# Designs tried in a protein design chat: VHH binders against F-box protein At4g00755. Part 37

Target 1, 377 residues: F-box protein At4g00755, of Arabidopsis thaliana (Mouse-ear cress) (q8lg03)
Amino acid sequence: MDFVNNLDTDTSLSILSCLDDPSDIVRASAVSRSWRQFVVKYSLSKNLCLKLFHQLSNVDHIIETSNDRNGESSEAGSSSLMDTRLLEKEHRAFALLARGCMSSPIESCIADAIRASSTDNYPVESILNTLEKRDRIGRTPSYWSSTGQHKTTVPESLLYKLIGDLCLITEVSIHPFQAYFQRGHPIYSSHYVRFRLGHEKDNSPHYNNSQDKKGEPGKSSIESNYVWTYTSQEFSMAQENRLQSFQLPEPVLCIGGYLLVEFLGRVQTQEMDGQYYICVSHVKVEGRSLAKSFRVENVDDNGKFGLKVLSYNDPKKMEEMDAEAGQDMDAEAGQSQLRNLEQLLNLLHRHPLDVVDYVWPDESDDEYAESEDEAEP
Below, E stands for the ipSAE of ESMFold2; O stands for the ipSAE of OpenDDE; V2 stands for 0.75 times the mean of E and O plus 0.25 times the DockQ between their complexes.

## First folded at step 21 (VHH; framework vhh_7mjh_2)

Design K1 (at its last look DockQ between E and O 0.02; V2 from the best seeds 0.00; counts 0 for: pae E 18.0 > 2, placed apart)
Fold by ESMFold2, look of step 21:
Structure K1 (fold): chain B 377 residues (1-377), chain A 119 residues (1-119)
Amino acid sequence: as target 1 above (377 residues)
Amino acid sequence: EVQLVESGGGLVQPGGSLRLSCAASGFTVSDNYMSWVRQAPGKGLEWIGRIYSGGSTRYNPSLKSLVTISRDNSKNTLYLQMNSLRAEDTATYYCARESWGYDEAFDIWGQGTTVTVSS
């Protein structure tokens, strides 16, 4: 079991460096004390994580929660002792992270809808409608709508909070809305969609009574308050009434817990006003959440952050424990109640045919003339 | 019985203003989407605008700066304010309740009130 002790260091490192599966690293560290020491000493768990997810190069330091550890001991020892503690801490954190990234169930990762760059007929046609796949809320169709624009080049965006500070995102799916109650049953898609992942800026808006009334448009507020550390390619959207899935080229770690969906290139005008709109009935984000194991702290302008370990429990067993207990923590309960109240307000307003304009019985000319109905007996 | 009754039409000088009323009975205006529509003599129907159940409004772009739709929920009454009227605005004006249907936009219409713009 101690054959690492019988080999030179270069040979042992070469054998272990060929491991690409997090399970192999964990198994190697469990076969003997000398193998575990080797894995820790040469940072093999950390290096595996970096090989798999380059975003982890931004981890500046590891923070352990006092709940898992009794704090640290201060010693006037050699620097080798401090290095050993650092390497052990990194090993524990990155081994846990590797397990979470490779073995946590794939699930929907949206926790909240935060805002849209514009919203027509607020709150009826708000971003909250995109969270659930449904046709209607009472008599009202369920979708988000932008305001109208005369130019096709004005983008729109939807901002979501993810279920954790560290989520491994694999796929974003978008269902454009078809206004089945308008003439021609138009689809209010966009030409392209793009995804950004990132975090809130570490600042607060400075308010002044004389200046904050002049605030920038909603999209400007989003850009001024968030930093996007990942931006996807532009994906072509089909002008089709179906859920359209956009697989990211590689899984992406979202650091900081925010997703921006950008809609680029307006396609469809509303007949009565001639303006371009974008409407979406559903947004879904799939990935692996590390929310119960980790938090992200102090993200700086360079993207460096502290990785805080909340619990070293098995992510899979934590999921089973939460399902048993019914996870309604105070913070999650508060957010769920707020979302329920907003959806209730939409229901109470009763908004059937929100975007429907009256369709003339016959239209034989351009917009300056109206057809006469010759068939009325 | 569900009905809509428009009033306030009549003769108006060019450049003048006029406010039309639409009294609803048998249903609550603020629970529905309500529209104003007009028909000039010998012409087809022209949609003017809508007031949503929440109180926001949307207008035909060609009329947007000339009209304002409002309501008084305590009187269950819909209003259309028109300004800077021209001879081209001579029409019969209707209020209508929007319906939820695949092929149908409105299920209740008023009888209409006639506005004539002339010297």
Scores: ipSAE 0.000, ipTM 0.141, lowest interface PAE 18.0, mean pLDDT 72
Fold by OpenDDE, look of step 21:
Structure K1 (fold): chain B 377 residues (1-377), chain A 119 residues (1-119)
Amino acid sequence: as target 1 above (377 residues)
Amino acid sequence: EVQLVESGGGLVQPGGSLRLSCAASGFTVSDNYMSWVRQAPGKGLEWIGRIYSGGSTRYNPSLKSLVTISRDNSKNTLYLQMNSLRAEDTATYYCARESWGYDEAFDIWGQGTTVTVSS
């Protein structure tokens, strides 16, 4: 029954506004030409996406790549035609975004570790270790460690770059590190964890080479260079040597591709110095990346940005095309390689004496000497 | 079909260098964590190193000075550069995609390429 043609506009809008899945709006637009025109005219795809992801309210304009411009002859058509073209462009972009948010595979969304608020033994106990799933690389412990603090209230943070400018984040997992090489095998967890999603500020000097400085957690320096568009609740973290999953109350669309993990309340002291540390062996971020379909351009001081559509092709077909566009991501990969080289150089400059021989306790075979109780006759 | 295909293995003299390639199909190398792993005759699997989706690398500390992992996004190919090869580096070398799961390290493996270091 074609209710769009038979009902008044308000009733039709009311009916279609009951759709809570953007994919249903896209399907509705495929029913007929009249339904498509209705969906486009009233920006239903955009409006639903904005309702689901309020961060999209900062979309200032949509940018399409020139290859899809087959038909836009630059003729100065009537203002009405321009408006229709804009609405169609918006519909296409938000329909693609909706499809991506629903159908893109759930994957690891961390591209790289950027910075820790502090690091005790850099580079050995670097944030880079948190990208490792295991707490060991060969025979070497793999974890990030904060500097020691006398106060339990001093927070720490880990900053990550996500795999795309647009990522739908659903869950963050953290593995507190157990120092199995220390007496008592202490677990250096925090009481709580909190997550922030956001983007870099335009005028912020690219933190290219900031070595994790030993010292007080410079909360101020990380907060100064980033805009956090989402802040989660505080999640309780158990003092357990396991990967702990923290599900966000709702999927959150990160715009700009940065995640901050905040550790609140120190739990464990180190026996040698009596100071509180936070140590993490692994961080995992789960969600859906839109990196193949979208880029964020020109984020202004107000958080407004251009949404660039890279392709309207099926993300599966884009895996074939991304073979060609690899030139521009080489610059960030190059900076990451340079950081790795600097870390390598710093490791090479460290005197072999600072290799704490983590004496793995030999699993001494506790030969349970069965005391043969000589039963006296 | 999702596949990894290693190439570039062969016979090399001690002190020589070799570059292995791993061509991926059915997925994008730059969107994944990729690792190199080797298995010497009669030994277990040894992890060599990883390249992250962001392009950073991590190496086994025992091998770090001898190996470099890189990729060409345009070719969807992973590389392992090995220098100053020794007889002990004789192994079958595998490229693998790291799994999303915590329990399983890798979900896709190549068939491997054999490197023999001999005078």
Scores: ipSAE 0.007, ipTM 0.345, lowest interface PAE 9.1, mean pLDDT 81
ESMFold2 (binder alone), look of step 21: mean pLDDT 85; pTM 0.854

Design K2 (at its last look DockQ between E and O 0.01; V2 from the best seeds 0.00; counts 0 for: pae O 11.9 > 2, placed apart)
Fold by ESMFold2, look of step 21:
Structure K2 (fold): chain B 377 residues (1-377), chain A 119 residues (1-119)
Amino acid sequence: as target 1 above (377 residues)
Amino acid sequence: EVQLVESGGGLVQPGGSLRLSCAASGFTVSDNYMSWVRQAPGKGLEWIGRIYSGGSTRYNPSLKSLVTISRDNSKNTLYLQMNSLRAEDTATYYCARESYGWDEAFDIWGQGTTVTVSS
């Protein structure tokens, strides 16, 4: 059932080029040697990836790990054999990339918080707090705060490192902070939010989140040290104390592993000083990280890079292996150990910061409950 | 096989220091948020701190001056350095991988290592 040999090349290419699902092209390459040779010869996997993610046009070359070497690399080459080896290497890499982009699990993708454009009361109200789901740890508030501004038009931004050099991003979620300890319990959101994805410039100094400082020119450093290859639309942000999710119109492949969250339009003044602030308790990024399959090497000033394949293992099988292992927990123990295990299993069903409350069994004074209420129209 | 194995516990005198290790297998520590948690005798669980995938750390505010979390990615191992230990620091210490799911806090636990602080 090799229809490639029954039709002319242009007709076969037209039919196969209509495939939108990367799995269909990978499956077609497995049907027969003739189909695989056709898919490889006409770079159908690479071309599909380029149609889905234009950023991949910047791939200069494919690098395979030394652990992935074929033991038969000493054979004499010819021009057509060398071309065939290159096309086969590209096919393997882009087929794997397509599978990862479609099959890897959707997970949180933030590896760390890097810096903010400004930070009030540094380091207490720093960007690292946004990686915590809750707005407090015990009695200690957990949020990032900008510095104050008299103008509503001064923007702010938060910079994050993603897990891995290649991440397919689908959704960003933001939880504005409500100051439960202030009269009126104001919410310090922004009118709009916008997202950028990109990479470091190749000679940029490395920063970490402990170097964010109040009032320093962090926005200038961000602009001078990063290249943004994707910028989203502005999303309207509600003035509500909840996690708000912003689905990207289409999934975006981030090469280089950096996300910038921009906050546009200040809404709320602080009563004490009359200045506008933006405060955020949580930022979450969801997508598919390809960190186990790929690395990005040598991103140059023009955005060109090498795509290094770390493993040809199926990304779906890798996640299934992790899920199966996570279900193989400690064996059942005696009654005294079983009581301790029950406490541990109870923690497995709770957020990490809920554990803090066990050691401090005290009724929390809720400043909100004792505050004099003031309503705004 | 996905596993966390703590070690380095034992008896230490008040004012002493101790370094706990947590060896991970079946997954990469630096791809995950990892925590240390402890349980003192007769008490509930207490979160000690977290190390993020990128290496930044965050601590329970009541313990921040007493502990340091680090890791060695080449050995796929977490560490908990504890200083100026007191009797109330006597506990079983666990390392755990944080769940990325919204309905669960941790999906993998170690068996724990016991630290006893006594004269």
Scores: ipSAE 0.257, ipTM 0.680, lowest interface PAE 4.8, mean pLDDT 75
Fold by OpenDDE, look of step 21:
Order: C-alpha cells, then structure tokens, then sequence
Structure K2 (fold): chain B 377 residues (1-377), chain A 119 residues (1-119)
C-alpha cells in the first residue's frame, strides 16, 4: 500500500518517524521513486541519525570526494535544484552513516595511547603497556602505573586516540594490574572508572604523524586541549586481576576520535611507601569504526565540523577488499611491531641481561573449528 | 613458625551448611592472597575461590552460588561458608596462601579438614 501517495504529509511523517532503525528509512527510500523523494525532501535519514546521535547536530556541511562528481555540471541551476541536490547529498551521506553504524564490524577502536596523567617509572611503566593484552612480556611485568598519592581522591586518566574520526563506541574494558612481585600481590585498581569521548580543541585533526613527544604532560594539559562531547556514568571497578568490561548504556558516536579513561578513588597502597597507586595492564575499546567512509574536517571553536564522505562503497566490502589487498601491509602489524619494539627497547633499558624471547603472536591459530555437525540420517 | 590450620570439617547431611575456619600464624592473612582448595577422593585439586588482600573475592564459577569466603583480621582467620551441600562436595578442604613466586601457585598449605556429605 503506497500510503505516502495516499496520506497527507503529516500522517506520512508520523508513520515514518516511528522507524527507529536508520536502515529502515533507507529501505523505505528504496520502495519507490515517490517514497525516495519523500524521504529525501523531509531529510528523514538525517533526522533519525540526529535523534540517535546528537553529536551529529554539529555537522555544518557535507563534503563529497570529487570522484563521484560525474554529473554535477557547474550550471547555475535554479535555487530549487540546488536545494534538491543538497538534500540528496545529505540523504546519501546519512544513509551511508546509518549503514556504517549498523554493519561495520565490531573491532578494537584504539589506534594509539597518547598520554597518562602521571607515570611512576617512565618509560618502563608507561601507558603504552596498556595496549598489550598480556600483563607480562617474557619475565617482565607489563603495566601502566600512576604516581603515588597520599589521598585516595586524586584521580588519574589515560588518553587514547581512536582508529577513526567517527567511531561508534559500545564497550570499554580495563584490566587492573596485580603486582605479583610485591608482598601480598596487591591489585592497584580504582573504585570507579568513567569514560569521556571527544575531540581536540583547536586544530583540524592534523593527521600528521607528529610523534607528539609521549612526555608526561601534567594533569592540567589534558583537560585544556580536548573537548569532551560525551561523559559516561561512573562504573564500579572490582579489585580483581581480570579484564573487566564496561558496557556503555547506549552506543556513543565519538566525533574527533579521542577517549579518556578516568580512574576515580584509589584502592590499594604500596607497602614500601604507604601511598596509593593505580596500575593497569590492559585497556580495550570496542565499537564500530567509520574511518573508511568518513573524516571530520574543520572543527571550529563551536564544535561544528565538515563531514567528509570518502567513499559510498559498502564498508564491509571495503574491508573484504582491504583484507584481500592487505595480505601485504598489515599496518596494524606494523604499529604493533613498532609498539613491540618500543616495549622491547624499554625492557632492554630496564633489564639489559633479560633476553626477552619476544613471541610474536602467531596470527595463525584462528582455527575456526567448523564443528561439522554430522547430521545423522 | 608460619602455619595454616583448618578446622570445622565433619559429617553433614545433604542440603546442610558448614563453615570452615583457617587460622594463620607467622603471617597476616589480610596482607596476602588466600585461597580455598579442595580434593575429593580419587580426584585432583579443585580451586574454590580467593580473597584478595583488599578484601574482594573471586570464586570458581561452578561453586560461586554455594560458597562464600571471608576473613576476620582481628583473629587472623580465613573462613569458607558452604551452603546446600551435596554428596559431590565430599572432600578434604585446604586453605593456602598464594605464592609471590612464579613457580608455585601456593607456598603455604594447611593440613586440610575433611568434609563428608552423607545421609
């Protein structure tokens, strides 16, 4: 039944506004030419995306890459035609964004560890160690440690760069470190953890490889250079030597690609000095990256930005194509190797005599045992 | 002398409850990771659970609903509360201090206390 042609506009809008999945709006736009025109005219894809992800309200304009410009002859068409083209562009971009948010694989979203609020024994106990899943490399403990504090109320924080300018974050996992080499094997957890998502204040994400000196910037510098567009609730963290998963109440679209992990309330003292520390062996962030489809450009002081569409290809197909093409450049392997080299260097500086047999994780043993369920006849 | 002494074992009926005690000497229980382990007749050692120096606990998932580990710092004593006991819970129960070394999981063991669940 073509209710779009048979009902008044308000009734049709009311019906289509009941769709909570952006993919359904895209499907609706594929029903007929009249339905597509209705969806485009009333920006239903955009409006639903804005309802789900309020951070998208700061989208100032959409930028398309020139390769899809086959048909835009620069003729100064009527204002009405320009408006229609803009609405179509918006529909395409937000439809792709919706698809990406729904269909992009769930993966680790951390690209790099940027800063810790403090580090006790730098660089040995640096934030870089939190990128490793293991709490030891060979015989050497692998963890980040805060400086000691006399007050339990002094917070700490870890700053990470995400793999994309747009990432839909669903879960953060933290592994408190257990000091096996200390009397009592203390676990240096916090009472609570809190997460912030946001972007850098001033600059267009200079994707430049500026190796920002992984120096210990004082606590005051982290807060000053970033805008946090999302702040989670406080999650209780157990004083346990395990990876603890903290699911966000809803998926959060990070714009700008930064995550801050805040540790609130110190729990464990070190016996030698009686001070409270926080130590973490691993941090994991899970979500969906839109990095293959979108970039954020020209973030202004008000948080307004340009949404650049890189490709309208299916993100899954792009990953398949990259997986086929990327047999050669395991860029993640390269970054992991670089991190491993840095960790190895840090280990060698600490213990020049400990030949750490660096067992490279053999990527091979994802033997998906296809359980052949032998259907007995 | 460093020592752990378990007590409170005995005969209990199915569905019954029992509280085991482990008194420590020569070290402070609250400064260490302490575990309960059991060994059923003819079976290997089974880890029951742990209490951390911070007082938090972790349990074997298979036993989590049936056991509670606690301690009294003033008495330097570890406890294992067991509820809804079954015949399969018949075992010698040991308290142990977790080792600071890499070679051994536990460095101090009690002599054990035997729990028999029978009608």
Amino acid sequence: as target 1 above (377 residues)
Amino acid sequence: EVQLVESGGGLVQPGGSLRLSCAASGFTVSDNYMSWVRQAPGKGLEWIGRIYSGGSTRYNPSLKSLVTISRDNSKNTLYLQMNSLRAEDTATYYCARESYGWDEAFDIWGQGTTVTVSS
Scores: ipSAE 0.006, ipTM 0.241, lowest interface PAE 11.9, mean pLDDT 81
ESMFold2 (binder alone), look of step 21: mean pLDDT 85; pTM 0.858

Design K3 (at its last look DockQ between E and O 0.01; V2 from the best seeds 0.00; counts 0 for: pae O 9.7 > 2, placed apart)
Fold by ESMFold2, look of step 21:
Structure K3 (fold): chain B 377 residues (1-377), chain A 119 residues (1-119)
Amino acid sequence: as target 1 above (377 residues)
Amino acid sequence: EVQLVESGGGLVQPGGSLRLSCAASGFTVSDNWMSWVRQAPGKGLEWIGRIYSGGSTYYNPSLKSLVTISRDNSKNTLYLQMNSLRAEDTATYYCARESWNDDEAFDIWGQGTTVTVSS
């Protein structure tokens, strides 16, 4: 029989489980109807996305725009057809997410500044100044300043809103402020910086519905209103007047659209009062926005939410890929099987190291472990 | 086609007020950072202010008391309100979309609308 007919479920699962890249599972689902059905049945797109972006564990359901079929969800009860429809919906959503994470352009991701943990001379030296690249406009300096502290261990933080509910963040850049107007031109950076990504805990109008509010300190506690699903390592910050870029070890999916920048370890005192300050002239965040495709809805008390799909980016193109992957076997079955095998081999060639790492044990281990024979000397 | 079209310029008396409009097409204003810039006769460009995607506004400190930037998202339109106008405010006024690549420059400009402050 042909090579394709010799593959069983366990062999197919072993091969596909060696893929490290969610986009490769999406491509594998386009190889044939059999491979697509297998990827859907075993939730391979969803599970690989969860391995790469653990923040997705808080997604408990998928919401599709009802412009396609209003009555498809009218049947109640657990059935094999209902389970298949759920798995198809999850596959479509996570396939779209994987495509967006790999192909959306890298861009600036900050939509607005929200609040600082403290602000000296509010609002003149507020967080809003950090969105301006320049450290001065004409003769007027542009920077955020903390209030003063006698202890070096008191941290500070800056809170930003991102351009969408789903952003894949790759890099955060910070420009410490050098007070060019003070004797000695001191730099008021911190020893370390740390980044947190997350979402708002409450659907309160205080943070999300204001169009003209500035980052006013003390309106609400950051700790009581936000949930952080990612916290970075501490990055060492140089005491240098330049934009300093901090590449995340791996891209991080921010769900909910908030970034907290924490400044740890004060360095520089002001001569006038002998207190430590932290001052920043610019904050920049780069990544891939998925805001055109997804929205977060129905956040519950446990932080679980629905992932709403806004658009599949050309529904006809997506339907064509599903139909092509589901092509029936016919008189050309031998040539179709050879073409599918060639595509699979090209996919495996692309990732040879990962395939070796995830191969299932051979049957010798199973036979050895199940031996009932007693050896008598 | 991506474009910005300013309107509302004209002749105004000293001490008067004027509101300029900037209609955007081919992109969504609220997904971007948008600015107003002006150029007085014989002078260089002067940045007036910016509105961020989330609606916060940030102004040139020398102009902050004289101008207000706003937008109407349902009309995809940016506005510049100017008050207590003086002869030195005579200029061509442009709206522009800010670029987010390595260049802080603007990537889309309107053709401009001229404001003349004269008795």
Scores: ipSAE 0.555, ipTM 0.826, lowest interface PAE 1.8, mean pLDDT 76
Fold by OpenDDE, look of step 21:
Structure K3 (fold): chain B 377 residues (1-377), chain A 119 residues (1-119)
Amino acid sequence: as target 1 above (377 residues)
Amino acid sequence: EVQLVESGGGLVQPGGSLRLSCAASGFTVSDNWMSWVRQAPGKGLEWIGRIYSGGSTYYNPSLKSLVTISRDNSKNTLYLQMNSLRAEDTATYYCARESWNDDEAFDIWGQGTTVTVSS
């Protein structure tokens, strides 16, 4: 039943706005030309994305790469045609975004460890150790350690870069470190953990004029260079030597690709100095990356940004292609190693006698005999 | 030759206790991290616990109350004390040396010893 053509606009909008699955909006747009036009005209894909991910309200404009510009002839079409093209572009981008948020594989979203609020024995007890799944590297304990504090209330934080400018984060996992080499084998956990997602501040000179340079004395220097668009609740962390998973109440779209892990309330003292430490052996962040499809451009002081579409290809298909390309590289590397091994074996099996002395031809110094042209008298 | 040999398995009644032994040869137990692992029939491997080279222990939280890992350095032998055994503890028990390589968790395994908990 084609209710879009038979019902009033408000009723049709009310019905289609009940769709909570982005795939249903895409299906709706595929029903007929009239349905597609209705979905596009009323920005249903965008509206659904905004409903699901409020952070997308800061999308100022959409940027498409030139290759997906099928023949936008520069003809100054009527304002109405430009509006329709803009709405079509918006629909494509938000439909892709919604699909990516729902269908992209769940993977580890940490690209790099950026900074710890403190480190006790740098570089041995660095934040980089938290990227390792094990609590050891070979024979060496692998963990990050904060500096010692006398007060339990002094927080610590670990800053990570995510694999994409847009990542849908679902879960963070933390492994408190147990110092098995210390008497009593203390576990240096925190009482609580909290997560922040956000972006780096634009270093444009205009950000310097916010008078709120009075950093609240408790904000770590790390927080000053970032804008946090999401802050989680405080999660209780057990004083246990295990990977503890903290599921976010809902999937959170990180814009800008930074995660801050905050440790609140110190639990364990070190016997030697009586100070409280926080130690972590591993941090894991799980979610869906949109890095293959989207980039964030020109984040302004208000948090508004350009959403750049890199490709309209299915992210899953791109991953399959990358996996196939990776298998081909491993196969080529394996064949190259096998060829090198075969060459080495052939070299080793070549009896020393068949070492044909490649006599590098001595570049005979062609002594250009300066023919003394006898100057005849 | 580097080897681990488990012993002490057998039939035990529910609520009973059992001590398993793991004799090492070709390396020193106290210089390594050693683990106990078990495999119940038709199930995957379950890690039980570890003893560090320093002598400290860490256990699977699900089993911590029921197991104790120790060693005798003079005998170069690892032990697993199990108490209050249940039918669900029926498994083949393995001792393993933890690897110092990042590519593998364990580099040496015993042949295993079977524990059957039955009335």
Scores: ipSAE 0.015, ipTM 0.333, lowest interface PAE 7.3, mean pLDDT 82
ESMFold2 (binder alone), look of step 21: mean pLDDT 87; pTM 0.867
ESMFold2, look of step 22: ipSAE 0.511; ipTM 0.804
ESMFold2 (binder alone), look of step 22: mean pLDDT 87; pTM 0.870
OpenDDE, look of step 22: ipSAE 0.005; ipTM 0.235

